# Ledger of designs, part 2: VHH binders against WD repeat-containing protein 86 (WDR86)

Target 1, 376 residues: WD repeat-containing protein 86 (WDR86), of Homo sapiens (Human) (q86ti4)
Amino acid sequence: MGGGGSALRVCADHRGGINWLSLSPDGQRLLTGSEDGTARLWSTADGQCCALLQGHESYVTFCQLEDEAAFTCSADCTIRRWDVLTGQCLQVYRGHTSIVNRILVANNQLFSSSYDRTARVWSVDKGQMSREFRGHRNCVLTLAYSAPWDLPSTPCAEEAAAGGLLVTGSTDGTAKVWQVASGCCHQTLRGHTGAVLCLVLDTPGHTAFTGSTDATIRAWDILSGEQLRVFREHRGSVICLELVNRLVYSGSADRTVKCWLADTGECVRTFTAHRRNVSALKYHAGTLFTGSGDACARAFDAQSGELRRVFRGHTFIINCIQVHGQVLYTASHDGALRLWDVRGLRGAPRPPPPMRSLSRLFSNKVGCAAAPLQPA

## First folded at step 4 (VHH; framework vhh_surovatamig_d1)

Design p23 (from p1 with Y102L Y103F)
Fold by ESMFold2-Fast, scan of step 4:
Structure p23 (fold): chain B 376 residues (1-376), chain A 122 residues (1-122)
Amino acid sequence: as target 1 above (376 residues)
Amino acid sequence: EVQLVESGGGLVQPGGSLRLSCAASGFTFSDYEMSWVRQAPGKGLEWVATISQDGSETDYVDSVKGRFTISRDNAKKSLYLQMNSLRAEDTAVYYCARDSELFLGFDSFDYRGQGTLVTVSS
């Protein structure tokens, strides 16, 4: 934390707000989806725009970048797959009848959620819908996937997990657990009194965590449908969630991030500094990064809650952040993608504290006060 | 029908003052945090100021802190922005915005008005 910015690059080629960003698995390319109806591929090495992905007829809501293909979804009711080398549209996935809000690519399957009240799974290569998940009473905003091999080998898990489980969150106030192979609703997770905005899975524990406009986070057993815990402390909508090593981080319209013990629901830390909602969050190597409606990104020491750095430059809400290696990526509704150097936040492995020499202990015959062997 | 109608914009010299107003209708005004956002020519949207539901808390972008004051009158369903010591860089269309707790889509604001143009020029 010091004077001057950590700014590496500003990518301002979009002509509308950026709604999402996705980093390639190797970290060498980045994909942004924009209100201008385009997606853009960027080189992380030089910040150069490598490809302009044009074809959507309305704004792009979300995107995901894989090693050879880019995926985008749009208010035009379609999902598109693009070749990352040529920028050519390789496939259009048609069938949704309203805005496609989120997509997820896993195990050569494409999952989508839509304002049309459905989630769908598509064959990536064939472009055909494999299953429709119909039952929500309002918009499906968020989704997560649990692969069959990630669940316990019990009769209940084996029956429920044939082909994997899809979990969806809706403005109808419920989350639903779907059997991918059958398309059937396995469980409806009822308890929230407002829209479900965000969702993360603890796959080994078969637990879903949902964040809602009702200001609570809820933990659910996805196999039984049982509500396990309610996390109550936020004073506004829970907008984003991250699960890290049995800790839940939540970003809220109350302008805070809270850290909770996943197993008990105890709030162990509150991060304050934001002047607007916390719209994005990411844990990386002991640092909590946030994006806010106040146009700033921030870095906090995750253990102490201490604010380490404020990233200033954006002019409107930061919709998405990502961290890879020593770089923070921020995508904003101001239309800019910004790259920030976070090297100063990593720290070197701490050497053990110097042991006090015997001469220091025994040359002083007056006092033998015990010095702590390790600082608290 | 939710409506936000801004007024009070105009041409002003550097160092001058303007007061913007926003009239809200179609919703329970006292239930929402309200904001002012602006868009300078050729630039993206910029958040300017926010006020809490009861008016007890306010916040501002650093460039306007100490110069601009946001206020509200819940009985009149009105939002205000008092702009003092105006600079050429404050030239923008100013929008009254209702804060979105649902965050559906891609904007933190679920409604904004038509805007009012503020031009700071000599």
Scores: ipSAE 0.178, ipTM 0.609, lowest interface PAE 5.2, mean pLDDT 85

Design p24 (from p2 with Y102F S108T)
Fold by ESMFold2-Fast, scan of step 4:
Structure p24 (fold): chain B 376 residues (1-376), chain A 122 residues (1-122)
Amino acid sequence: as target 1 above (376 residues)
Amino acid sequence: EVQLVESGGGLVQPGGSLRLSCAASGFTFSDYDMSWVRQAPGKGLEWVATISQDGSETDYVDSVKGRFTISRDNAKKSLYLQMNSLRAEDTAVYYCARDSEFYLGFDTFDYRGQGTLVTVSS
């Protein structure tokens, strides 16, 4: 049965670290992007490499897999689209002048962010840049797209959102909100005192949550530019974020994940057990999955914070994780993609019981990670 | 410019010991957590050990616990790895790495040195 540490497959064909992992919408294929300058397509049914995507002239930083097309971006300053059936390069997107860090495909448009201080939107089929978003004073690390939406109260806000809004996060310490139709900067979200490393939007696309090297998360109204809340308690950089059902999960260089009420900024849970930074996180069906610089992935009960399983096998930082069905996928800078059976980790969410102060001192205690005196 | 210079590697018999050193320059050494990372021939990178900026906390990969000890001297701007009970599996190039305050998408370690080769063989 699915007891602790049950490995399904190890895929070690890459000749360099894996920087990102993307699962197809149908769950039948995986895409990995690597330091070795290639991307690989894998079958989820048997874990076999189906195609090798060769063409980039430097390491692949990020990738996104759709049903019929794969997209990769690279330190070679290009983005490439690949046919998933043949592995052939269908289009090269040229124009960035430095490392392309992130891409996003939405509404038949390709968005990109780059160390060249710009974000761009491209026509997927024509390969031409449609808009350049220029104004950041340093590298653009992250991006998110708010689809066109109607506002009940203001014509000016409706006008701003009519063509969709792009939100970008930068090492300049700001996030910016851009009108996709015009390319104009609508808002600059100022408040962070360090780089913005991660960014997520709520379901309606109205509120942005940013995580920073300043150890805070901030919530913003993207139309007004108003800072709504500051989430304080992390003691290190906020590296990754996930928003689920009005709860914010944050992974930090302080070796913890924290869960916060999105509407108040109150920290309601802290997940401990990691020996290094929390580099990846994913919520799935009542379970919080994490990837760490300590080379382990972990599964926690999201409601209680209880550690349920440790996935051991990787030798270096886990850069990306994904969950689909009963399988956890982990991609590591050690060059391996690993598949893990996660059956039996699901539980029905239950309301937290009332707790006295003494009970809280014993919550989520897994044990002290002490360095042993060298006995051999 | 930030520089990390490793030394102390060499050929050693199984069961032997080596002490690796790393000399740091170009930054305030006492402000950073420091790590040792290794790469075995034909294998990917492996995190080995980390030490906090003040030396109060240390962490190790399970395969080296009880055999390796990480330490630092902030006054000398130096990082050390004492390796005991060496095994053939410890054969690797060992790198000194500064933990970054910035996560730029694919690695949390910056300003990694040139490395020092450790070969454990009979």
Scores: ipSAE 0.313, ipTM 0.687, lowest interface PAE 4.1, mean pLDDT 85

Design p25 (from p1 with G105S)
Fold by ESMFold2-Fast, scan of step 4:
Structure p25 (fold): chain B 376 residues (1-376), chain A 122 residues (1-122)
Amino acid sequence: as target 1 above (376 residues)
Amino acid sequence: EVQLVESGGGLVQPGGSLRLSCAASGFTFSDYEMSWVRQAPGKGLEWVATISQDGSETDYVDSVKGRFTISRDNAKKSLYLQMNSLRAEDTAVYYCARDSEYYLSFDSFDYRGQGTLVTVSS
């Protein structure tokens, strides 16, 4: 299903690889962070660069776009907040002493993880560090946040979750759960025999899923610190994770995506088509989208595992993908942002099987009790 | 510390051949998948070929399949790219790249060498 004609736009203004992309909540703007030391704000309507965000002194590792502000972090050890209308730098967050790898904006708070072995939370408006989360023995690569209202309302859980819980994943082989209000390490999640590369939270279930270079995914109770299950089928590092509809999707250095039942750890599907590692994942409306080190993005039917389309155009690893409406956005280390039309992947609703479905409905109807029950 | 040094580039006529070499140091070479990536003048990076840790599995971008051969010598800590039937579009700086055990989104300079220039011209 190459098909041609799905490509909408190529944005090639960056002079270095694109490390991340973030889409605005309204889908009108897109932010890219690049090895060229800049971030760029793009209009999704015409694909034009609206603003060039200059100020970082080394490559941009990650970015997050909100309604009126853009956030970037860099190998220059800083995080920056930018005005989306003017492109002006509004705030520099200083304090990390090595590469800032990930940031997360949630509940009017800015969280960061760094190669300096710390995570931090900052006041967005004042630019000052509110808490330092220190205890990891190596680089902190990934972050996730559970707000207090997303966690159980039991007295013990409420006390533990004061100010929310931050979960961090590290090259030291652990994930850690931190109480945001106190800065204290509530739990250390030990079991992986390699670096923790990726992390997703099932916040209502207070479960963290971690993917590691040890080729496993592990599920943890973030309140108790208990390891709930281990997902064992990958033959290489687990690079990226997506949690949707009680299913875990994992992208691996073994060149596959696997789909697992979150509650049992059973592998229910393997997606094979990639010629290199699977570096990016996104589930959208029954379709699984992937980005790979083989420079292709792919769309699969999530239920059947059938490959529906291959998106060809990039020349190097796709570091990030996003889907909004009927457009796939791919950001690559080749320096290009590409927009793809995914309208053709929408099928008409599957009609119910003829006769079998009708027979089932009729059988159920025949089973209905006609006479009311009477007291003994 | 990690170091990758490429060599073997030069000027060659269309249809000609070149062999690129990469000398690795500062890490356990046999623990890593290795790749060749290239950058044509004014273009972005392009993945060319990958080889598994033991050399048993190889993969290539479609445009070089049947023309290029990636190989490695773990005892010598060396990676090679044999390039045959060269075309003008193969003109690029060729980089030796180490797949990171951490699979970080960005490549550090430690995981790519300085590159070697290949020019295919009459």
Scores: ipSAE 0.405, ipTM 0.741, lowest interface PAE 3.2, mean pLDDT 86

Design p26 (from d4 with Y33S G105D)
Fold by ESMFold2-Fast, scan of step 4:
Structure p26 (fold): chain B 376 residues (1-376), chain A 122 residues (1-122)
Amino acid sequence: as target 1 above (376 residues)
Amino acid sequence: EVQLVESGGGLVQPGGSLRLSCAASGFTFSDYSMSWVRQAPGKGLEWVATISQDGSETDYVDSVKGRFTISRDNAKKSLYLQMNSLRAEDTAVYYCARDSEYYLDFDSFDYRGQGTLVTVSS
């Protein structure tokens, strides 16, 4: 196997595109969810498939791997919990009436968002829905959770935040903040003129950052509902976001990543080299990693914006990336999971061939009309 | 209902040419960037080419640059792929796909057609 940037392993057992990748907290296992209707557990030590998770009746949209359990959600309208050791389905969470797009396990609770226009919270062990969050006018694409202990300890904030706050982003152009304990909508975050595709929370600062098809990122106070800032330099949909060290990194259909000061909205850097949309991004130890619709992953020096490495091998869009230790993991709609050695990025960089971008952006203008609708 | 219907596939000799067509219905075709993707026997999906909404911008996978040309006719709601200098490794089912920036966290395309088979053999 090769040094920095060489493919260490190619895991091609899936028979359909991979939609998501989750790494275990201990870094010893990873989980992939696929268009083939299965999820797979892999050993990071040897790249071998440890378990095949079969049971979903349609493609798997998202997954999350915890220490002893794997969670998957699907276009079959269900969420499933699996035993990591045996690959057996331990629980099916039934109730959504359309595609389940995202899940999140936090504070011993399972949260879900769906094309059925609802988000839900479930008892992990009993499989019963605890709350339904209903109010969005279209598909709920993304969600994030703010735990009670991460919120201000004022009496009013404590009452509002009992049980924590769930934040959801929708194709209806809004994000909503929900009180988990009551199921009530605390705030509706209005301002975007297109679908909300991505969402990250600054939990100590009680700030939500939302990325939209309207080409903007917006920062919101989740307690007051106030729009704090608008980030306005992208020329296409904002597809993915990462918050690190008071900096917001945004990946866009305009083929760039932009780095912004979270507190001011100032764009401090633009990363160019991608030939298609930036579909995935991850900051790790001074390096910005990206996955693109051009089937390449890239590594940039986060401080200078210099392209250091191009990872070639995938043949379709990279839907998800993860970094752990000195290994980059890329999951693609080509059906392959690839592991790359990222050691040696500090060596004298070999300049990549010059990249040229097209001057115009590829963007859809219809917006929410593109969303799959709940069956009549 | 969004529908994409491909046609034009068939058996062709190495070095030959084929033109694939895709008829779109159920959406405003001119509002979407469109792509061709392919799946070779026993392999995963591979993106081939993309064209912007107005046809002014195109992009290709390196292996087909200079050989394939993507084009569109918004009045006819049709997408095309002109394939020249075909090679055995171009053998695949070719799919017309609507590019979806609303589901990029989900998949790269929200809709694709049934596909049309291209076989390059002597």
Scores: ipSAE 0.000, ipTM 0.387, lowest interface PAE 10.6, mean pLDDT 84

Design p27 (from p1 with G105A S108T)
Fold by ESMFold2-Fast, scan of step 4:
Structure p27 (fold): chain B 376 residues (1-376), chain A 122 residues (1-122)
Amino acid sequence: as target 1 above (376 residues)
Amino acid sequence: EVQLVESGGGLVQPGGSLRLSCAASGFTFSDYEMSWVRQAPGKGLEWVATISQDGSETDYVDSVKGRFTISRDNAKKSLYLQMNSLRAEDTAVYYCARDSEYYLAFDTFDYRGQGTLVTVSS
């Protein structure tokens, strides 16, 4: 049952596939959203279900867990906020007219993206829509939020970023940058020739990275709308992205993960071993964790690309993964949440502790018994 | 408009064989990777096999490797699963599935048929 081959715990209480999982900021609770129309709160200490969140009338597509509240969105066109202690629904956010695909809570605001071709921002406390972001020509699949900028102080940049910027990715092949305060589209990021499936912002929130069915990743300056780089080596859709320390990790329908230098677009590593699409990614402490359509999760040394462990037990695609402490959490369309012990998974072997360099040691000994280098 | 209709399921003895068929309509069949997915009684969905658009590449879950063969006929818009050396564990409803263009978690396959029941028992 231990090691990398067997789960520490299997949580099979959902009656349908699990579409997403979210960890609380303190790591004590986990939230799963399911095709069975429910979400579940779990204790990370014992893996026990703490609360069943019932109320959605269709698939739960995504979820986010905060300190005191859980948020879920659904194919029933609603978003719901739940109390984490009681599991009671505290608020329903109504207005979307089709499937809500993604949500994001930031700065006491709730953002949502929908198949109805809009993104929206809601007051968390009042449940009222503050702004509608309308302009995409097809489903809005993904979103990210850039908090208000302190710099630059130029009037144009300051005005655009004053209330924060929302970035959305759509099946219409574009990403759009929206001024949250006005609801206006500040930029349309054009270049992809297929749907934008995934989107991440860098730590300052100035550069957006988009992954597409066109098999490319693109980097954009969100204020100017300029395409900065194109990452071209995947041979299939780019399904998921993670940005860590100026490195971009991308999971693809081509069954690989690629690691790229964010600043140059150079591919520095390809991770192979998956037998189907790579559906989920998570970097943690020098290890790259993946979830795949082949029903396996894998752990790789992020620096070397070496496969370190295969986590076997799921029977269908792994839709989401998360790492906290020494535990990997995998959520699958097979309906199970699995917890795996990842103790002993080290990053690349560390160099020996700093010592006097070999050059300095050899320099000190060159005048002694060791003969000078001589041609044969 | 998109339709996937499975057929060929039935009762078979352990060690027996069945050939499942799936008739596709409402889309350009040759543009999509196709899969077979199954659900055993009281269990979740399990991916079984996938075939590339032109049929040149196939992949299988380990438990069926060497026993099952996925194939397609793009002219007939049909997907097949030849199942040999059937085991009690293969008892499931088998679904024909079109690979998701958008790779959405709640709709891993854009379209799935109604299924065909395979029962392996004596």
Scores: ipSAE 0.438, ipTM 0.756, lowest interface PAE 3.1, mean pLDDT 86

Design p29 (from p1 with E101P)
Fold by ESMFold2-Fast, scan of step 4:
Structure p29 (fold): chain B 376 residues (1-376), chain A 122 residues (1-122)
Amino acid sequence: as target 1 above (376 residues)
Amino acid sequence: EVQLVESGGGLVQPGGSLRLSCAASGFTFSDYEMSWVRQAPGKGLEWVATISQDGSETDYVDSVKGRFTISRDNAKKSLYLQMNSLRAEDTAVYYCARDSPYYLGFDSFDYRGQGTLVTVSS
């Protein structure tokens, strides 16, 4: 357990697989949601379990941690809000009629997606459903939200984006763009020939990127509904996506991660080393971190594609990863949360911009160094 | 409907061998990667082995490499795990699993069988 050789800590208190991991905005707390029907709060300072969140009647599928509140959703068809100091359940959100797969808290609103073919928005404090988004023909797996102030202030966009836009991805092979204020479907994004598994938004560019079982990623204009480009090189389902500074990273059932230019769809790099599907991705400071069905996490230099480190210890698929400070957090279906020291894996600090000065120019022209080796 | 039915588990002496079988039905077996996963008493799930659709590629957890062999017969729609040099720590319920065409977040497999118990005497 010393230094950079092994895991800093192994947290094995869950009695079932961990499905998701969320960091608090201040980075001081972690939340895990488990097949054992509980969520747990952990201190990032020492890895100690601070609270056990009990109440769900089936496995927890997803969670999100905020500074004062934790949110969980479950196969029991409910969403719950918890007090992070006491571990008490403060609110139950009831209405979904099947597994709640994903939630998102944004702009004091709670959004959810469900196997019941709907997405919903709820009042966080009152626990009441504000809108139902109905139209998908199968399970709604993923969602993302674009706030009104993040979208262009044109007359057409302002009317379409009243209350913000919710984007959903479904096993029906479509993504849908919903006007939150009205609950109306603004656009249906058609083109995938398989389920939409993952979704990220480039909010300033009003572009959605969707990953599918059809082995493609597609870029869409969420205002017009136009398909902008198709990313074709994966040979298996696209499971996870990360968007970083005009680059798209995709993790696939084909056991690779691919890096693409977001604006052209050109594949610029393929990361190989995984023995099973790539289930989790996180870009952090020049390093690409991955979690895999082979039970290993890996760190690659994002620029070169060079494998820098393999994190071994888990026994089953890693469902979620997070990075904060010098620590990688991995949550696995083996029931363990692991903390890893990632010192030295971050990219080198960006050199300061070139600055012209007289002293610098003079120094560059001075070639004298060291005393002569031969004695006079 | 999709079904995976395991068989071949039982009590075995340390150093002994067992062959597990899994009969698949309700889907095109040759279209899917297949895996074996196990759960020891009081422990979480552990991935053991995976085999590609055509059987040309196999992968194993390090603790079973050289001892276990995964194989498949697409004509018979069957998956196998040959377990040699068994140890007390191999005691577990063994599950046949179909790799999910979707990653659902709760596991990497969309279907698992009911499992077959393997007990290696101490």
Scores: ipSAE 0.234, ipTM 0.639, lowest interface PAE 4.7, mean pLDDT 85

Design p30 (from p1 with S100L E101D)
Fold by ESMFold2-Fast, scan of step 4:
Structure p30 (fold): chain B 376 residues (1-376), chain A 122 residues (1-122)
Amino acid sequence: as target 1 above (376 residues)
Amino acid sequence: EVQLVESGGGLVQPGGSLRLSCAASGFTFSDYEMSWVRQAPGKGLEWVATISQDGSETDYVDSVKGRFTISRDNAKKSLYLQMNSLRAEDTAVYYCARDLDYYLGFDSFDYRGQGTLVTVSS
């Protein structure tokens, strides 16, 4: 019987741990980036490897898949753009002087964060850096982008949002808000007493949520720089965050996920079952999916907190998860990508569309080279 | 620069004991949960044991429970794994890791050094 959790397929083609996975905007392809220095493209229809992306000189830290292009960043200090059909490297983005650990493609621009203490924005087509965001005192670990049309139309939001806002989180214990058009640091968000590991934006509310090694989540007004709330019940580092409507889900080194009311900071639910840190989170149609350092993925009913299924098979930390259709994808530092059937978790009636986490990827196709920014 | 240096591996007979050590430098050791991870010949990485920041909480993979003990000394910036009743299946390269090192793709195992080889054979 399956792989304990109804495993559909085990993809063990990588020769090193998988650090990240990215789903294409159309949901038809999946990209994985690996410690083996390669990225791989997979078909979501059958789980077959479609292309091998070779060229990086060190491990791949992160990746993002768009409709016509794949993007990878590496400990080799470069970012690469690849043709999804041929697997050919189309562009190398050079300039960072240390490990590039995160990238984001949005608004026909490529953003990057690096251990060199900078974030950068690059022209996708030209391959050269257009702006450098310098000011952090240590490694820049995470980033998020707010497009000009994503913020509320107020005088303050209109002024600050000209050209969009980049938010970065750093091991220096701060997050910074940058005005992309000017390159200027608009705000420094100070309050954390440890590294900022994860970051999500509530763009309509102009709020950033940051998770830290200091065991807190903090909510910030990105226009004023004011700390709005502190979420204070985790007993270990906050590793990953997901924002769904007015709820924040946080995965922690304390082996729990907590669900919080975003507007009050009240913890409304704690999900307990993991034996190690919670390293990955995905909310999908009433189900909370988790990936853990205990090598298991789990599915919980998001409303009750009830554990519905345990997905067993991986041997090491699950670094990233994604849900598409009725399949859970788990990428692990054990080197395997696993596909799991999740049909039974959705019940007899089909979940009504839209699937919020997935529909957001489809509705905001900003950052694809072929698609211009659509006003909201 | 972050450095973790593992030592204490070697050849041991089945049923024997071995103690692994890890010396940490370049970071505030007491701020991190620490783990031991192993890679058996021809297999992928497997988590073995974790210890909390202050050493009050520990956890183990089921196959080593009751045989292995993880401990730490924050003053000496050192992590230990006491391995008793060793079996052929415990043969692996053992790596010391900060839990944070595997989050967000920070560190590869290649960057963290060679580890320490434990061979259980007669």
Scores: ipSAE 0.050, ipTM 0.529, lowest interface PAE 6.5, mean pLDDT 83

